VHH binders against Mitochondrial protein C2orf69 (C2orf69). Designs and how they scored, part 31

Target 1, 361 residues: Mitochondrial protein C2orf69 (C2orf69), of Homo sapiens (Human) (q8n8r5)
Amino acid sequence: SSCSQARTMNPGGSGGARCSLSAEVRRRQCLQLSTVPGADPQRSNELLLLAAAGEGLERQDLPGDPAKEEPQPPPQHHVLYFPGDVQNYHEIMTRHPENYQWENWSLENVATILAHRFPNSYIWVIKCSRMHLHKFSCYDNFVKSNMFGAPEHNTDFGAFKHLYMLLVNAFNLSQNSLSKKSLNVWNKDSIASNCRSSPSHTTNGCQGEKVRTCEKSDESAMSFYPPSLNDASFTLIGFSKGCVVLNQLLFELKEAKKDKNIDAFIKSIRTMYWLDGGHSGGSNTWVTYPEVLKEFAQTGIIVHTHVTPYQVRDPMRSWIGKEHKKFVQILGDLGMQVTSQIHFTKEAPSIENHFRVHEVF
Short names: E, the ipSAE of ESMFold2; O, the ipSAE of OpenDDE; V2, 0.75 times the mean of E and O plus 0.25 times the DockQ between their complexes.

## First folded at step 15 (VHH; framework vhh_8emy_2)

Design g1 (from m1 with Y101W; at its last look DockQ between E and O 0.76; V2 from the best seeds 0.00; counts 0 for: pae E 2.4 > 2)
Fold by ESMFold2, look of step 15:
Structure g1 (fold): chain B 361 residues (1-361), chain A 122 residues (1-122)
Amino acid sequence: as target 1 above (361 residues)
Amino acid sequence: QVQLQESGGGLVQPGSSLRLSCAASGFTFSKYDMHWVRQAPGKGPEWVSSISYSGSYTNYATSVKGRFSISRDNPSKTLYLQMNSLRPEDSAVYYCAKDRWPYWRGSEFDHRGQGTQVTVSS
């Protein structure tokens, strides 16, 4: 970009600006699982895994072992995040001629935000299976969707089974990846890290300098145990278009809990967050059916809704705010623990504040 | 007042090519995704293709993928559909449609023109 230097400087307080890892280091801490099968082997999703690298629990191995006990991994908490429209891997977003301005909300960067918000947790980003026009997220594997990804909810699509099987398969795949890294398997291509060819240029200055052997030092490993279902607990987060997945799960609760494994999974869900839900399609942005919400209230899951004027105060999409209020009201009347916040209420509605809900929820 | 005017249809033989045009006015064309839809007699509307507001991305119905090409010229406010290897099942009235929402906010059809007839018969 520009490298100009302004002659006029005003003292600006940076205050207690928080130091953080560079964006490139944070992106390299993510494990991408590019093809994870769900309930149907023909239906797969891409997943991204990030563990909180700064303050994690670590497995401590003792040399002596007076009892031949195989210790169980500690209980784990997992955050499952369903992104909205436009969101993709950082590299794809920076190359997108229409969406590059939103690159700060890439899957990797949001995973990093979530890791700070949910310390000592595994962060899973569950990407949609189809993007119309390379920008509209379509959750076809979770909910019946039109061409633009607007949902048609029903009770028997199979979203719970799909999510459960995604997690089972993703946990197995992540164990395989972590096992390979823990063996420190390196080939000679990883050792030769400074292999470049430069064009020839005429210079008068030639100075012989010391040549140092460069060794690969950017090995990274998770500081947590590999993901495991043993006594695991879950938080589910939908943002924008991703809220359609959470909504579909609600429609399925009554029938899905009849399966023993799915019922155990449902009972392991502690909290669900709806972050600024919205989609095209003109209605059904928030679940307002009392019979569906009655089943949800029986779970005892803690509910958080976080919205902005971009979604709930748009005069051209007035159903969104009405449906949100009704969702919260019905669940509250049913005795469920539900909190609701509207952020940026004194600012004009904006796409920027829509994304900034990630910073304030 | 949004106005869309399709042209370029006609009667052609199977395997022929046609290029449809859609002249747009009454809105900022470069802010909106655009679509082609078609409707054969006795059938409901069928989505054919979409193009993003900058022209950078396109999508096609499976029935036309590889044979049809959507494009746009934002300075002239014109949308195009190049139709190659035409088949009798492509016979329909073709409509240009404006997305209701600018940019990536969401997609649904807001306005369409009067259409242009494409008839493919031997």
Scores: ipSAE 0.468, ipTM 0.782, lowest interface PAE 2.4, mean pLDDT 80
Fold by OpenDDE, look of step 15:
Structure g1 (fold): chain B 361 residues (1-361), chain A 122 residues (1-122)
Amino acid sequence: as target 1 above (361 residues)
Amino acid sequence: QVQLQESGGGLVQPGSSLRLSCAASGFTFSKYDMHWVRQAPGKGPEWVSSISYSGSYTNYATSVKGRFSISRDNPSKTLYLQMNSLRPEDSAVYYCAKDRWPYWRGSEFDHRGQGTQVTVSS
């Protein structure tokens, strides 16, 4: 009885090549615009711009039939982001003795996250004008606030006018910065050509070092099409303390629509996101005034609310969750397109999850 | 129970200096931003200065900027206000105030001491 030893061929472990998508997320260079004036020369904000990934449409110069109407550049979409407390430039956050642990949520990093969430969009980060104790964002140029940035909403502070003028000026400044960079690249190449290499004859037979073809890093010239405000569409995003700006804009809607330019801007707003809204003002974290929300309902803006237990289930700030629920309810009753999500509902309330709303909304 | 005890107030001449102290107890002092507020007779409360929980950052009201200095000693649980170049308009009851929230969750006052009287007169 010949016991045929069945050699169990050990199935060779297919080493699944984890394609480390080393997404070298080419750190898209953010353009910093310092001291952009809004409605008043004394009323300025700092802005960070992350440009859309230009598809390098290689215009293959196909000998174009002259009669094809140049396809109007697709309407440029702009995301306007209002940061929360603690958020600052990455370099500042890494050196911040109290806030260094939150460096992953720097303005540049959040702009990058938003660029993935909103492909082919320009990402604008609009900084607060003041930070109390270098951590509390105070949007003094958008909303009347106390020393700590707690808002006092009203109908006539001029937040819409300020925002509109900030965008006008920021668009102009961004175009000028790009045009100058293009001119400086051309001027650098023109100076390099005049190095007259004097032909020193020295004969020495140095061996053929393989000219490493410096792979021309395709500087994909991000074709910064100059953003036109007139053909632009907008998404507004407020995070935490940044939601006070969005709330103030709602209070001003009725008056703001009286200005033709601002009304055109309002009509260009497609969506608004409230990301885990919160402040220390004791009330009005969410707008619950029916008269204000009725004006908002007439805009046709799509509303998204993304919240965490950190804000809406805080027992010490129980009004936040109540106001949020009421806000969503009133908008629904008014027939608005409104979505509401509570993230991390199975986890303990945490600041980490408060920030992680950026990854999941 | 949270306790804040101010001291160091008094009657002084214009141009003089005072150092206020606030002894804190009943909470984890090193986790809370601390504030000075003042109230003059017939006026509402006025914010004077704030210091972050680590002591790394400070802010001042425009009226006291360059003259007053807030500091803290977390081991001794003591808040200080150095007041230099005192003026008659600085006359008030000065209160030490605790932030309601630890770290950076928010900024508002939840507790204050009994205050210490500062009077600046010729």
Scores: ipSAE 0.866, ipTM 0.955, lowest interface PAE 0.5, mean pLDDT 87
ESMFold2 (binder alone), look of step 15: mean pLDDT 87; pTM 0.881

Design g2 (from m1 with H111S; at its last look DockQ between E and O 0.78; V2 from the best seeds 0.78)
Fold by ESMFold2, look of step 16:
Structure g2 (fold): chain B 361 residues (1-361), chain A 122 residues (1-122)
Amino acid sequence: as target 1 above (361 residues)
Amino acid sequence: QVQLQESGGGLVQPGSSLRLSCAASGFTFSKYDMHWVRQAPGKGPEWVSSISYSGSYTNYATSVKGRFSISRDNPSKTLYLQMNSLRPEDSAVYYCAKDRYPYWRGSEFDSRGQGTQVTVSS
């Protein structure tokens, strides 16, 4: 019911479809991986997977060549998203007395936005391992952090190894989970529970609508290829506090590429987006060390920065805008392909526009 | 002008309880997360506990979890720390601290006031 209140905060015109049916359908289609080990078996993250629907795909239902009957896995693109403060699963946010206003930016809803933005891609949301006061995201498994989740970057923490192992384990778990769900013995209630998020008591009847809905959910889980690292490519996206993960990866680049598997992973990263990076602490919002950026520039990764006045024109946090300019300037001088855009420049700084960067980047 | 006045400290025996108060003025108390920080002689400051601006969520340092309870009363602009099962190592000056930023903007200590002494001695 707080969705009606959130609709007044979504300036995308009259279209309630963003918070309405399509978002609810995508929340039901998200695969939640509640314990994914990383570099150490004791260090795990929660991940959310959403496979974007391809456009113009006519898989094997065309009058086709019968000699080509085996499925051929296409090259895969994966989008890795690191959320910011406040963001959590939709169910948690709607019950949060302080954060319910921002429910449109739940992990599932952002995954849906990204699926539209990056068609024919797998969307991965990589949740922080700790939230201080149930709102400040702390990426302890990726970067040395204080109690509020503010980073202390270094070259040897192990964020690249952690991310790589998260992907290896998440790909294996998603393959195993999809196989088990196709048997529909172990996961009917999980899929039916997502269908219960529809607030209709009529669905409790003996009519077969509930059973058919569960069958359709199982069929949708079988409608895409399993994730695979072979010939995969990656886009990394950090939003707000999540940018600390991207920053830590830059600090580690020189040492991390000495491992052949991690070097191959680095070479598969095509694009990195910094979306309105920010946190307290007075520094380390943007990487400004030339020796770190020189290593990054050698990768050929395409860099996008998208910021709003909420972060870069805040007089109380004036270092953020200065650091952002320095980051872009140094990388551009090093010959790296960098785009940079400031959104909502004619509007007062606001946390609403901070979140709305997802709609315009 | 931000003012934070801690009170309720004293000299107690191990196993005793104390309740600290912090009276706040000069800012909109209900917009800010609040913290307790303590400092023993010859040591640096140590975070004890935090509470969200509405009072709905709390966090505690491992050394005090299960023994201390933070709370707030927004109408009276008062922060509390209930300290049970006190130990000699809890002896310190206790400070309440306002978060620098309201609501969701970030988190950073802004230690204010003179503090209140807690001494636990057998």
Scores: ipSAE 0.692, ipTM 0.870, lowest interface PAE 1.1, mean pLDDT 80
Fold by OpenDDE, look of step 15:
Structure g2 (fold): chain B 361 residues (1-361), chain A 122 residues (1-122)
Amino acid sequence: as target 1 above (361 residues)
Amino acid sequence: QVQLQESGGGLVQPGSSLRLSCAASGFTFSKYDMHWVRQAPGKGPEWVSSISYSGSYTNYATSVKGRFSISRDNPSKTLYLQMNSLRPEDSAVYYCAKDRYPYWRGSEFDSRGQGTQVTVSS
């Protein structure tokens, strides 16, 4: 009775290669603008700029046929992002004793994510002016808020005027900074090459002064045409607490259109994204006033809402899901182009999924 | 049930110091930001100070900044308010308040105690 030992071939565990997205995405240097004045000198915000990828490609001067109409510079698209609670600079977040686990969602990292989502666009991160307990974002310069950053929306706070002036000033400051850096990068690389002190021997020979004609390197002044706000298009993105800014802008639309410059800016806004909007104010997380939304419908702005169960299915904040549904409904009834997606509906509500909306919207 | 019990109030002279305590029970104290709020006679509630759930971060109303210090002991479930350089305008009932939400989901006053009377008078 030959007991044939059935060798149970242990199925080799297919080690799921987590594609570690190689974090060697060259960290495009973000430009930090520490104090940008808006509506008045005391009303300022910090901005982070990530420039569009295409500006660093030296157009190799192919000897262009002189008759080609200078292609009008492609209309510069700008993405304006308003961060949520906890989000800060990567260096600050890594050292934060309460919120270090969310460091992947730093302002620089989110700007990078948005640069992939919106290719050939400038990414602007507009920081809140205050953080309560270093975690709650308070957009005091855009919306009237309590000490915790819960908004009190009104029609006359001047959020549009503030945003417009922030952009005007930020554009001017960024051009001046980029022009200076382009000059300094050229000067640093030229100094590093000459320090090879070869110990050349003493021989006395009177070799003649070859006047090296410094060939005038053609200052191809990249005419950084100041991105005129007039030729720019905009996408506005609010995430979590940052959505209070977008909401305040809706309340101001009727009055803001009376100013010719602000009306031109409003007309340059193509799309608005509400990413998992939420705050602790008990109401008005989503704008549900028909009169406000009717003014919004007249703009032709495309609306996208991307939410998670963390906000819209929170039993402690049950108004959020109700207001979101009503917001989307009213915009649809008004004939707006509106999309609404609820992400991670099969998963338990989590802060992780709240942040992951940046990857999937 | 959430319970907050304030103590340490009293009658003191201007320039004096006082330390308030709040004993917390009925919830996971170490998960919630905590606040001090005060109410003077004939006035609405005024926020005084907040401390994060870990104790790492604090905030103060402009009226008390540099004079008051909030602290917490999570093992004993006690909140403190050290009040220095007291002024007549600091006279109020002081309440310990629990945040409604754990960690950073939001910040809102939820439950408060019975309060402790602080009177600053010459």
Scores: ipSAE 0.873, ipTM 0.957, lowest interface PAE 0.5, mean pLDDT 87
ESMFold2, look of step 15: ipSAE 0.687; ipTM 0.869
ESMFold2 (binder alone), look of step 15: mean pLDDT 86; pTM 0.878
ESMFold2 (binder alone), look of step 16: mean pLDDT 86; pTM 0.878
OpenDDE, look of step 16: ipSAE 0.873; ipTM 0.956

Design g3 (from m1 with T58I; at its last look DockQ between E and O 0.49; V2 from the best seeds 0.47)
Fold by ESMFold2, look of step 15:
Structure g3 (fold): chain B 361 residues (1-361), chain A 122 residues (1-122)
Amino acid sequence: as target 1 above (361 residues)
Amino acid sequence: QVQLQESGGGLVQPGSSLRLSCAASGFTFSKYDMHWVRQAPGKGPEWVSSISYSGSYINYATSVKGRFSISRDNPSKTLYLQMNSLRPEDSAVYYCAKDRYPYWRGSEFDHRGQGTQVTVSS
C-alpha cells in the first residue's frame, strides 16, 4: 500500500492546478462527435466542434459597442482542420510515453488556437481514421494510403463526397447534442443564476474572476446557435500529414463538380491553408500537376502556404521543398492569389518549430 | 553500413512456437521504429508487426494478432518476434526492417536483413 504523503500532490501544485483549470474548461467546451459516418456508413471519422462565438477567448464584451447592442447572428463560417502526425486528444497524448512532450498541440488545444485566429467561426477538427503506432496519421477514408499513411492520389477516390457527408451528418449530430445540452443548460440555470449579478457574487473563488464568468451558463456552453449548412462558408486547413486531404480534394475537383451538392460545397470554400505539409513516400507532398492546378485555379479559392525547415529543408525528404516551390509557382503562373511564407529560417529544423507554425500563420 | 541479421527460424509442426531475433548495428537503434515483414514463395512482401522506437507502442497484422508478440531490447540493439500457434500459412522468409526516419519524422521501410526461413508443415 502507498503512504498518504507519498501519494499527496505538492501543495504548490494544488494552487497551480486552479490556474491550469482554464485549459481543462476549454477542452470541456469541445463537442466530441465520436462516430460520424461519411459517404459510406461503414467509414466514419471522429470530429471535434468548438464554437468560437459563445465560448472563445475573443469575446467582445465592451460596453457601448454597437455590435453588442444588436442581436448578433450565429457564425456562418466554418474552419475545417485536418491534424497531422502525433496529434490526438489531450488525454491520450499525456499518456503517450513518446508524444507527451507535444501535448500543447492536442486536438483541443489547436481548436482553441484556431478559435482565436478565426473569431467568428465554428472550428471543426476532423481526425484521421487510423494511426500507425499511435502516432502516424492515416487518412484512409479520404485518400488511398499505404500502411504508414503516405498517399496515392487519384481523381475518383471520393474524398469530396466523404467530406460533404461528414459535414451533413456532423451538423445533424451537433444539433441533437446541442438540444441535449440545452436541456442540460436549462437544468443548470438555477445554479448559474446565482452568479448572474457579478458584483454581489465576488467573494470566495473570485480570484480567477477575470478569467471566469458565470454568464457562460446563461448561454449554451457549446453554442447558442447550432451550425447550419445554409449560407455556410468554409476555410480548410491541413497541417503536416493532414495536407494529404487537401491534396486529394484538388485531384478530385473536376469530377466532384458534377454532383450539384458537392459543386455548391466547393463554391462555398473561401480559403485553403497548407501548413507545413509532409509525409514519407518520396513524392506527392505538394500537388505539382499543371492540369490539376488549372482546375483548382478556376475556383478562385484563396491559397496560403506556411512551411518550416523541418519539412522543406530536410535532406532525407528533399522532394518536399522542391514540390512546394513548384506548387506556388504554377498557381502564380495561373493567376491565383497565393500567399507563401517560410517560418523559422534562422533556426535549426525541429519538430517543435513544425508545430509552432500554428502560432505564426 | 546498416546491418540487420535475423535468426531463429526453422522447420516446425503446426501449433509449435518459434522465437525470431534480429541483431542490429550501424545505426542508433533506439531512435527508430522497427518492423517484421514476411515473404512466402510466389507472393509479395507482407507486413507482420511494428514496434515504436521506445517499445511503448505496437501494431500487428490481423492475421497474426493474438499469436505473435513483437518486442525490442534497446541496450542490446535486438528486435524479437515470438510466434505461437504456428500455422502452415505462416511459412515464409521473415525479415527484420528498420524504419527510414527517426522518432516522429515519418515512417517508411528502409533496410532489411537477409531473412530467416520459417516452415510450418504437417
Scores: ipSAE 0.669, ipTM 0.867, lowest interface PAE 1.6, mean pLDDT 80
Fold by OpenDDE, look of step 15:
Structure g3 (fold): chain B 361 residues (1-361), chain A 122 residues (1-122)
Amino acid sequence: as target 1 above (361 residues)
Amino acid sequence: QVQLQESGGGLVQPGSSLRLSCAASGFTFSKYDMHWVRQAPGKGPEWVSSISYSGSYINYATSVKGRFSISRDNPSKTLYLQMNSLRPEDSAVYYCAKDRYPYWRGSEFDHRGQGTQVTVSS
C-alpha cells in the first residue's frame, strides 16, 4: 500500500508588487504674488498661482513645412478660486492653534486638488484682503461686508473691475517672475564657466570610484507659458464665504457689461461653481433676484452648485436651503445650464464634509 | 436649556475697574466662541469683545481696546470681562452671548443672558 505522499505544492505567494505608486505628486511649486493691485492702488489681494502641468511637448523639430500656420497655442484655461473661512497658507494653518485641524484645506492643498480636477489649467487662488479673527475671510475689495465678511450686495461696488485688473496685473507679474528666473538660470551658468581648471599634475592612482552619474534630475522646467488674458478662458469657483464674490459679480453684471474690456472678460467666463456657499448674514446666501438672474442668464455661463447638509440643511439657517433651491429653479426657468448636487446627504451636517466638497464636486 | 448669567455690574466712578462674569450652562461651553455685547439707553446693541472657544483668539471693539480684557475658563464654564479705565460712555447693560455655531461661526448669537448693569458716573 504505497502511500503516495501528495507533495502539497505550496502556492508561491505571488508577492504582488505593490507598485507603490509613490506618485511623488511633484508638488508643483505655487507662485505667491503678494499685494497685487486691482481696481485702484488701495485695493490689493494676494494671489497664489499653480501653473498647468506643461505637457513637455517635445517640439520634435520635425523640419516643419514653413507654410503651416503655427497652431495657435490652445486657449489657456484659468480656474479662479475664492477660498472660504479659515483657509490660509499651509504654514500659517499648521501653526494656528485652531485652524491646524483644517490644514488639509490650505490654499496650496486646494490649488493642488483643483489642478487634478481641472487638468491643463492654471489655478489661481485669490485670497481675501482681510481675515477677521484669523478665521473669517472678508472680501472687502470685492463686496461691501460687515466685520465678519457677511456681504451687503450692490450693483456698483466695482467687483468686476477689481477682478479684471487683478488678473491683468497678476498675469503681468507672473510673466515677469518667470522671465527673471530664466535670466537668472542663464547668468548662473555663465559664471560657472570661468573656473580655470589649473592642471595640477598630481599622479596618484586612486581607484575607479564609480562616478555615480548624478542623474541630472531633469528639472523639467515647467514651461510657464505666459498667460494671455485675451485668449484665456475662465472658470470661477467660490467656496463657502468665497461665494460672496461670485454673488457680487452677479449683481454687477448689468453695469459691468457696459465696459468693453470687462464685457470681453465676462464672455471669457465659461463656468461658475458655487461650492457650499455660506456666510453669517441672515439672507442672500444665494442670489434670488429675478432681475439679477435674468442678466446672468444672458451670459451663457454654465452653473454648477455643489452643496452639503452643513449649509442647506441647517435648521438655524433654513433660508440657505430655500434660497439655494430658488436660485437653481430660477436659473433653470431662465434656460441656463445649471446643475445642482447635494453631497453627503446621508451623513450628519459637519464642517469636515463642508470641506470635502472639494474632493467630490 | 442654555443659560447665561451675567454678574459683577454696578455703579463705579470714572477711571475705576470692574470685572464682569458670565456663568454658562446647558451647552458644551468649550465648543463655542463667546461674546460680550452692551446696550446703552436709547442706543442699539454694540459688540464689545469676542473670545474663541479655545481662548486663543480675542478681539475688541475699538472703543474698548486697551482698556478691556476678555477671558474664559472652560472647566468652570465662565466668561469674564475685565474693564479698566472705565468711562461714562461705557455705561450700559452688558450681555454675555453664546455663538450660534460650535467651533466655526463666531458672528451670530443664539443666546444671551439677562445682562448686568454697568454705570460709570462721578
Scores: ipSAE 0.266, ipTM 0.672, lowest interface PAE 2.0, mean pLDDT 85
ESMFold2 (binder alone), look of step 15: mean pLDDT 87; pTM 0.881

